# Designs tried in a protein design chat: VHH binders against q9y6x5. Part 85

Target 1, 379 residues: q9y6x5
Amino acid sequence: LPPKLLLVSFDGFRADYLKNYEFPHLQNFIKEGVLVEHVKNVFITKTFPNHYSIVTGLYEESHGIVANSMYDAVTKKHFSDSNDKDPFWWNEAVPIWVTNQLQENRSSAAAMWPGTDVPIHDTISSYFMNYNSSVSFEERLNNITMWLNNSNPPVTFATLYWEEPDASGHKYGPEDKENMSRVLKKIDDLIGDLVQRLKMLGLWENLNVIITSDHGMTQCSQDRLINLDSCIDHSYYTLIDLSPVAAILPKINRTEVYNKLKNCSPHMNVYLKEDIPNRFYYQHNDRIQPIILVADEGWTIVLNESSQKLGDHGYDNSLPSMHPFLAAHGPAFHKGYKHSTINIVDIYPMMCHILGLKPHPNNGTFGHTKCLLVDQWCI

## First folded at step 24 (VHH)

Design ma31
Fold by ESMFold2, fold request of step 25:
Structure ma31 (fold): chain B 379 residues (1-379), chain A 123 residues (1-123)
Amino acid sequence: as target 1 above (379 residues)
Amino acid sequence: QLQLVETGGGLVKPGGSLRLSCVVSGFTFSSYWMAWVRQAPGKELEWVSTIQGSGGYEYYEDSVRGRFTISTDNAKNTLYLQMSSLKPEDTAVYYCARTQYKYSGEWTPFDVWGQGTQVTVSS
């Protein structure tokens, strides 16, 4: 039987939600499989970059999706949520669904994972949904399970993406126990529905399932704002991205722009591109702007005096609040094993191993995930 | 071409109920999120509730949770707000509006609005 893998992301699922809230369905999933308690993601800790890192095993500087908002000075192209379909942005790497479906007698399916509706290297997921957040989880799941059961060539790799708890985390903040308890219960019910649907369709026994996320969420406050308009005139720069990592393209001498910004707030670090800490692996791509501003955890960079968000992400990837989890179940995985941490880039070589694919060059380390897998000697 | 038309407003006593309707035309209803927004006399606009156009997932502002129910009938391209246990504080013009959610975690501005329907909660 060809190995099959379903990769599921619940956006913005902070690792410690598992300890602080009740998840009967997810905990049953974990009990019969494996858990990685903290996944160290990549900087910046944003949605597009981290989802692409999962499926390429590359740091953002290497795969080229360096933020949710980008500008390329050579081509004058802009990337944003509303303008994310140009293959130009995605073509600096080869995601696993492309590699998978180019194998003999294999196809890939996708329900809204970032990039799966883009023809990357002239190859689009064999079955896919165009991104639309108004499509219900039930419909996404119905399409994925239909494709897993009824496709020729068979679907061996599938992705499923859901916008929560990220949406509610932004709205309420992770510390709003009343609202987040209700939101997270609803997500746990969706996980229960997922597992039950796979069992009823006869997929559960032979399908490997990974449930993970791209980043966490930290609490924000109207008392923790950094107002750029108080520090620098708009005429001195072009703003490519704002918060919590601002991307600044100087219009005047960049040292002058740097000097105007460096003392703007004690709660913001200002980096010239060459001075970005090496541990971020966030320097060697033309899409990274000459100056970045990195807010401290829980601080928001604004142009106006207020923000509607009570939670945010994108901060330093060493912060535990930015870390998601990973749970997995299926024939490739041990049962009842808990692992402390992996790097998010390690997921790619593990998935390639499960699917019998040769990984492209990447930043992941297969050895970090061997203890999760039944066919590997642990330690 | 794009049109949202609210109906169902009126005068109701505290503790009473009303059902608002919003008939949609000129776009694919299920491809968007739909919202109710209200404006009390002399006050700013206040978001009330938002629902996936396809149904199945909805958000409520805390002050209305448990009292208001947002829903859709996709066959009729109609958005509903069932209001119960109404309070004088719920007195407002109620608008339906269109939005969308994006991967980046942002809602688009409300780009299509109805004309509004008046709800008055008074003894």
Scores: ipSAE 0.661, ipTM 0.867, lowest interface PAE 1.5, mean pLDDT 93
Fold by OpenDDE, fold request of step 25:
Structure ma31 (fold): chain B 379 residues (1-379), chain A 123 residues (1-123)
Amino acid sequence: as target 1 above (379 residues)
Amino acid sequence: QLQLVETGGGLVKPGGSLRLSCVVSGFTFSSYWMAWVRQAPGKELEWVSTIQGSGGYEYYEDSVRGRFTISTDNAKNTLYLQMSSLKPEDTAVYYCARTQYKYSGEWTPFDVWGQGTQVTVSS
């Protein structure tokens, strides 16, 4: 039987939650598998970009999903939550579920993973749920497990996406111990449900399962705001994305716009596109706007209206608060092994290896995950 | 036809309780997030509570946490707001509304509203 892999994402699960809260079910999962304590995600540390990086192994500049909101100046198209179904935005890369279906005549399944309800390179996931955040975890899990068990060709790769603890992190802030404890307990219970379901179906011993996240969460405050309106008039630019990384499309001379913004706040770095730090790997794409603003950790870029969020993400990907974790279990993985850190793009070549797929060119390093795998040498 | 109809409002003394209902028609609320919003005279709209239509997650404004409970009855296609320990500050017109949560971490604007029900807390 071909190897099977289930990739699960709990959006906004900051890595240090594992150290600060109790996760009995997740800890059991880890005990019987592997843990990567910190996963360095890609810049910007947002949902669409990082989820696509996980399944492509590419930096954002390479796979083309460079933000949750994008603008293409040539076609004048916009990308957002309300307009994410156009393959134009996704076709700059090949996600693993497409590779899985095309290379081995296998099926893929998806429960609301970003991009899975879009025909990418004229291929859509064999089975998928349209995104609806109102749908319960149970229903998502039921569909995924049904597809894993009853599909022909067999589903060998599946994804499951869940919106917590991101939603709660935004609402309460990650430093709200009372509310976050409650939310994280629920997440642990969901992991328990997942494991129990897999055991009940006889999948637990044979299915490889990865539990990870796209980014963490940092505490925001009304006392840490950067008001752009204080620095530049709206008539001088179009805002493509706002906080904590603003994408600026100048309506006047770029240099003039830059000069108006460069000293807007001591807690915000302003970059011309060509001056974006190399470490971000966030330059070589036309969808990246001519000017980007990067707020410091915990600072929020606003216009006249104040943000109501107490937590946010999207900041510098070197910040620990932005880092998720990775846990895995299954025949491909060791038992009881912990690893310090990997890059989020490293997950793709690892998954390809597990599934026996030839990876597309990617930015991941397979060597970073070798110690997690039973069939590899660990240095 | 999309419709939300609130009922259950009225006059209550401080410390009292009241249960609001919102009957949904024209769509399945389990496929959406449902919210209660209130507006006091001369004040802006204030979010009160949100519930995942399928159940499982509830959110509350800080001022009402522990006092208000949002819930649903699928069989009756009804959203509820159980209010206890009511305060004069809770006086407002209460609206039920429909929304969604997005990948980006944003909520959609409320796109379906009820007519509202008046809640008055006074000694």
Scores: ipSAE 0.886, ipTM 0.944, lowest interface PAE 0.5, mean pLDDT 96
Fold by ESMFold2, fold request of step 25:
Structure ma31 (fold): chain B 379 residues (1-379), chain A 123 residues (1-123)
Amino acid sequence: as target 1 above (379 residues)
Amino acid sequence: QLQLVETGGGLVKPGGSLRLSCVVSGFTFSSYWMAWVRQAPGKELEWVSTIQGSGGYEYYEDSVRGRFTISTDNAKNTLYLQMSSLKPEDTAVYYCARTQYKYSGEWTPFDVWGQGTQVTVSS
C-alpha cells in the first residue's frame, strides 16, 4: 500500500501562538508526533508565494510566484487573488501534486490550496475544489477524506487549506489576546474535528499528516503609516503591489524614481532590483519589479489614506513574527519529538521522501528534516 | 435579478429581542460571505456580523458579540440575525450585504445590498 500524505495549512498561523494561546487538540497532535517550532519562510512572506514554496521547494524567484499581485510587462498579464488561474504564472515550477499523480497508480486531491485548481503543465490535481472561501472547513474535510477513501487510482497526496487565523490576524492584530484567543480556539476545534474524522474513517494510524502555515503576523497601527503620495507623484510609476513590500514599475527614468523614494521614510528600505539583499533570494525573475520598497516590521505603506488592518505580513523573512510552525503525525514521523527550526523550502524534499517521489531540482535540504523521520539516521 | 430583502425590524424596548431575516434571490448565497451592516440616521455605516454563506464560520463586531447571533438556512437562501439584550445604541437601519474573502487577506467591496429594515430600541 503506497504511503499517503495530507498537507494542511492554516493561513497566517504565527509560530508563537502555540506558546501564547491554548491549543488542547493541536498539542495532543504534537505530543503524538513531531513539532518544528519555527519554520523560516521565504521572502516576501505572503500567501501565494509561500504556499507555492512549500509544494515546490523553491525560492520565489525560482518558482515565479513572487507576490500576491504581479505584472508581466511582455505579456501585459496581471496576477491577483481574483485573477490567479492562468497557468502562465504557475508553470515555472512543478508542484508535488503534479509529480505525485503522474506516478503509476496514484492520484492527488486538493481542497483550496493555492494553485490546485490550475492546470499546471497541463496537469490539474486529480480531485480538487475551485477556490471559494465561503466553503466550510467541514465540507473541505469531507471531500478530502472521501477522496482519500474512495478513489481509483488511490489518492496518495492530499492538501487542505483554511483562511484562518490570517483573516482575524489582519483584523485584530496578533497581540489582541481576547479576540485572537476566541479565533484560535475555533481553529483548535477544527483540528480536533480533523483528527476525529481521520480516526473514524480508519485513516489516522496509516496517513501521514502535516499541519503547517505559510507565514505569521505582526501588529500594525494607524501610527505607523508610510504615505507614498507624500514622496512621489503617482504618475511617475505603476504600482504593482503595495504593502509591506511595494513593487514599483517606473514610468520615467528609474534613477529619478529611486531618488524620490530613497529618503521617503526612515522606516522603509528602497532597493533597486540589483541591490536587493542576497539573503532574500529575491532578484532573478522578471516578475520582480525594478524597485521594491520594504517596510520595517509593523509599518504599512499607504497611498495617502488610513489602513484598516491591525495585523499584516510580507515583511523580512528573518523576523520571528513572520514564521509559522510545522507539526506532523503518522507512520513516517517520530512521536514526541521537537525540532527548533527548518526552512520552508525543506518541506518539499521531506514530502517527496515520504511519498517515494524523486524531487525536482529545488532549494530545500533534506538533511534539515531527517530527525523528524523514523526511517532516517538524523546525525 | 440579484435581490436581498430584509424583514423583521420594528420597535422594541431595551432588553428586548428581534430576529431579522434576509431572503436572497438571483444567486446561491452559500457561495458567498454574507453580512449585516447597520446605519443610524446621519451616521456612518457600521459592520455588525459576517458569516460564510455555507455556514460554519462567523464574525461579530465587539459591541454585539454575545448578544447577536448570525445564522443561515441554505435550503431557503435566508440569512438571519437574532438580536437579544437590545440597547438604544442598536437603533439603526439594518442591511444585509454580499462580500467575499480572497487569499490576499482582502474582503471584496459589498456589491449587493438590501433595502434595509428599521430597528428602533426605545423605552
Scores: ipSAE 0.685, ipTM 0.872, lowest interface PAE 1.5, mean pLDDT 93

Design ma31
Fold by OpenDDE, fold request of step 25:
Structure ma31 (fold): chain B 379 residues (1-379), chain A 123 residues (1-123)
Amino acid sequence: as target 1 above (379 residues)
Amino acid sequence: QLQLVETGGGLVKPGGSLRLSCVVSGFTFSSYWMAWVRQAPGKELEWVSTIQGSGGYEYYEDSVRGRFTISTDNAKNTLYLQMSSLKPEDTAVYYCARTQYKYSGEWTPFDVWGQGTQVTVSS
């Protein structure tokens, strides 16, 4: 049988949740598989960009999904939740499900993973659900498992996306132990449901399953706000994205806009596009705006209105609070092995290896995940 | 036609209980997120609770957590708010409304509203 892989994302699952909360189902999953305790994600640490990095192995500047909200100056197109289905935004890279489907006797399935409902390079997932956050995990799981079990050509790669604990993190803040405990327990139960379903269907022993996330969550506060209106008039720029990394499109001379913003707050770094630190790998794309503002951890960039979020993400990808985890189980993975850290882009070449796919050029390093795999030599 | 109809409001003593209902027509609420919001006299609109229409996740305002329970009956296409241990400060017009959650972590503005039902908590 061809190898099969299910990639599951629980949005906004901060890595240290595993240390601070009880996850009996996930721990069992880990015990019988592998754990990477910290995954260094890509900058900016947002949902669309990082999910696309997972499935492409590319930095955001390379795959072209550079934020949840984007603007292309040439075409004057906008990208956002309400306008995310234009292949224009996704075609700068080839996600793994497309690569998979181009192989003989293979198909891909998706339950609401970002970009999976879009024809990318004229290829759309053989099976997919249109994004609707109101759809239950159970329904998503039912569809995914049905496709994994009954499809012809067989589904060999599938993705499953879930919005928690991100939504709750935003609402309650990651430091709200009471609410987050409840939310995380429910997530663990969902993992239990997933495992149980796979066992019931006879998929558990043969299916490779990766459980991961795109980013973590940091605590925000009304006491940590950066008000741009105090520094620059709104008429001087267009806001493409706001917090914690603001994308600024100047309406006047860029230098003038920069000068008005550069000392706006001691808790915010202001970069001209060409001066963005190399470590972010966030420079070489036309969709990155001429000026970006990067707030310090836990600080929120606002306009005149106050923020209602108690948690947020998108900050420096070197911050531990922004890091997710990765757990995996299946015939490709060792049992009871724990690894400290990988880069999120490393997941792609690993998945390609598991599936026997030739990876597209990517920024991942296969060597970083060799110790997770039974068929590889671990140095 | 999209319609939300709230019922169940009334006068209750402090410490009492009420159950509000919101009947949905014109759409399937399981395909959306449903919320309760309230407006007290002289105050701004206040979010109370939200539930995944499919019966999953629930969110509550801090002041009502532990006292209010949001729920759904899919068969009846009805949203509920069970209110217990009611306080005078809970006095308001209660509205049910429809929303969605997005990848970006933002909620869409409420696009469908009920007419509201009056809840009065007084000795």
Scores: ipSAE 0.886, ipTM 0.946, lowest interface PAE 0.5, mean pLDDT 96
Fold by ESMFold2, fold request of step 25:
Structure ma31 (fold): chain B 379 residues (1-379), chain A 123 residues (1-123)
Amino acid sequence: as target 1 above (379 residues)
Amino acid sequence: QLQLVETGGGLVKPGGSLRLSCVVSGFTFSSYWMAWVRQAPGKELEWVSTIQGSGGYEYYEDSVRGRFTISTDNAKNTLYLQMSSLKPEDTAVYYCARTQYKYSGEWTPFDVWGQGTQVTVSS
């Protein structure tokens, strides 16, 4: 029996939702498996970068997906969620599904995980869905389970992505208990359906399942806006990305642009690329622009406009509000074990171990996840 | 051609019910998110509700939750809004519109609109 792994992401699931809301289905999943209470993700704490970090084990500067909106000065290419399919953006790393399906007698399946509908190094996931957020969770799950049960060579690695609680977290903010309780109950019901479906199809006992997320969510407000237009005229720069980490490409002398921005708001840090804090591991890629602006938690950078969002993410990755969780169940994992924290880049070497794959060079540390695994001595 | 046609508006007393329909043509209904948006006289557009075109997930503006139900019938290519417990504040032109949700956490602008149907809640 080759080992099998299903990796599931619920986008924007803040770690402390587990403490502050009721999750009967997820808590039962955890009870029979493992929990990592906080996963320290990568800066910037955005969707595309962190999903790629999970499957490559690399910091953003190393895998090249440095934001949800990017510009490459050499090729003059732009990346956005409406223009994300050019393999150019993804080819600075090798995601685990590519490594997996290139092994003899193995294939990979995907339902909506970022990058799985792109031919990365001329290799696309063996079975995949083109991204479409209007496809129900049930349909995504039905496709994944069909592929896990019926494929030759067998699907040994599968991914499943869902847009909540990120969408509702942006709309309501994480502190809106009434709305978020309703949202999170629906997500817990989806986790219950996932487990029940796997049991009915005979997959539950021999499939390793990881349920995790890419980032958390912090509360925003109309009272916490940074109006960039009040500090600098549009003609002095090109805006590559706006909030909460703005990416600024100067059109005039870089020092002049920096000086106009440095005192714009006490609630925003302005960094020249070479001055970005080393702990971010966010400097050594040409896609990182010469100046970045990092808003304080809960602050929104705007261009003379109000904001419609009451929650956001993308902030400093040291903030607990930016951290997701990880839960796992299956033959590779202990039962009833809780662990305080890992780094999100540690997930990749752990998954490679479970699947018997040789990891590519990466930033993860296998030792950080040993205590989760039945075949390892914990330290 | 892409087309959205709303029907079912009218005059209703407070506390009454009304069902709006939006017939869709020219695109695969299940491949998008569909919304109801309203505009009261002299006011800006206000989002009401959005539903996943494949079904299974929906959102409501807080003031209508529990009173309005959004739904779809894919066989008829029709979006519905069942309104109950109507209030004078619900008086508006109601539009159906098409959108999409992206990985970035953004909804696309509404790119296809209907002509609207008038709902008037008055004694």
Scores: ipSAE 0.683, ipTM 0.873, lowest interface PAE 1.5, mean pLDDT 94
Fold by OpenDDE, look of step 24:
Structure ma31 (fold): chain B 379 residues (1-379), chain A 123 residues (1-123)
Amino acid sequence: as target 1 above (379 residues)
Amino acid sequence: QLQLVETGGGLVKPGGSLRLSCVVSGFTFSSYWMAWVRQAPGKELEWVSTIQGSGGYEYYEDSVRGRFTISTDNAKNTLYLQMSSLKPEDTAVYYCARTQYKYSGEWTPFDVWGQGTQVTVSS
């Protein structure tokens, strides 16, 4: 039988939640599998970019999903939550579910993972749910496990996505211990439900399961705001994305716009596109705008409107608060092994290995995950 | 026809309880997030609570947490807000509305509203 892999994402699950809260079910999952304590995600540390990086092994500049909101100057197209279904945005890369789907006697399934309800390279998972955040985890879980259990051709790769604890993190802030404890308890219970259901279906022993997240969460405050309107007139630029990384499309001379913004706040770095730090791997794509603004951790870029979010993400990907974790269980993984850190792009070549897929060119390093795998040497 | 109809408002003494109802027609709860929003005289709209239509997740503003409970009865297509330990500060017109949560972490603007029900907390 071909290997099977379920990739689960709990959006906005900051890595240190594991240290600060109790997760009986997740800890049991980890005990029987492996844990990567910190996953360095891609810059920008946002949902669409990081989820696509997980499944492509590419940095944003390579896979082309460079933000949750994008603009292409050539086609004049816009990308956003409300407009994410155009394959134009996704086709700069080949996600693993497409690679898997194209194999003989295999199929892919998806429960609301970003991009899975879009035909990419003219291929869409055999089974998928259109994104609707109102759909319960239970329903998503039921569908995905059903497909894993009784599909023909068999589903050998599946994705499952959930919006918590991101939503709560935004609403309450990650430092709200009371509210975050409650929601994280629910998350742990969901993991329990996942494991139980897999056991009930007889999938647990043979299914590889990865539980991870796309990013963490940092505490924000109304006292830490950067008002762009104080620095530059709105008529001088188009805002493509706002906070904490703003994408600026100048309507006047770029240099003039830059000069108006460069000293806007001591808590914000302003980059011309060519001057974006190399470590971000966020330069070589036309969808990256001529100027980007990067707020310091916990600072929010605003216009004349105040932010209601008490938590946010999208900041420098070197910040621990932005890092998620990765846990995994299954025949491909060791038991009781913990690893300190990997890059989020490293997940892709690992998954390809597990599934016996030839990976597309990617930025991941298989060597970084070898110690997690039973069939690999680890020094 | 999309419609939300709030009921259950009234005059109550401090410390009292009320249960608001919002009957939904024209769409299904499980396809949306439902919320209560209130507006006190001379004040801006204030979000109170949100519930996932399919069930499972609830959100509350800090001022009402522990006192208010949002719930749904899918069979009756009705949203509820159980209010207890009411305070004068809770006096407002209460509206039910629907919304969605997006990948980006944003909530969509409320696109369907009820007419509201008056809640007055006074000694």
Scores: ipSAE 0.827, ipTM 0.917, lowest interface PAE 0.6, mean pLDDT 96

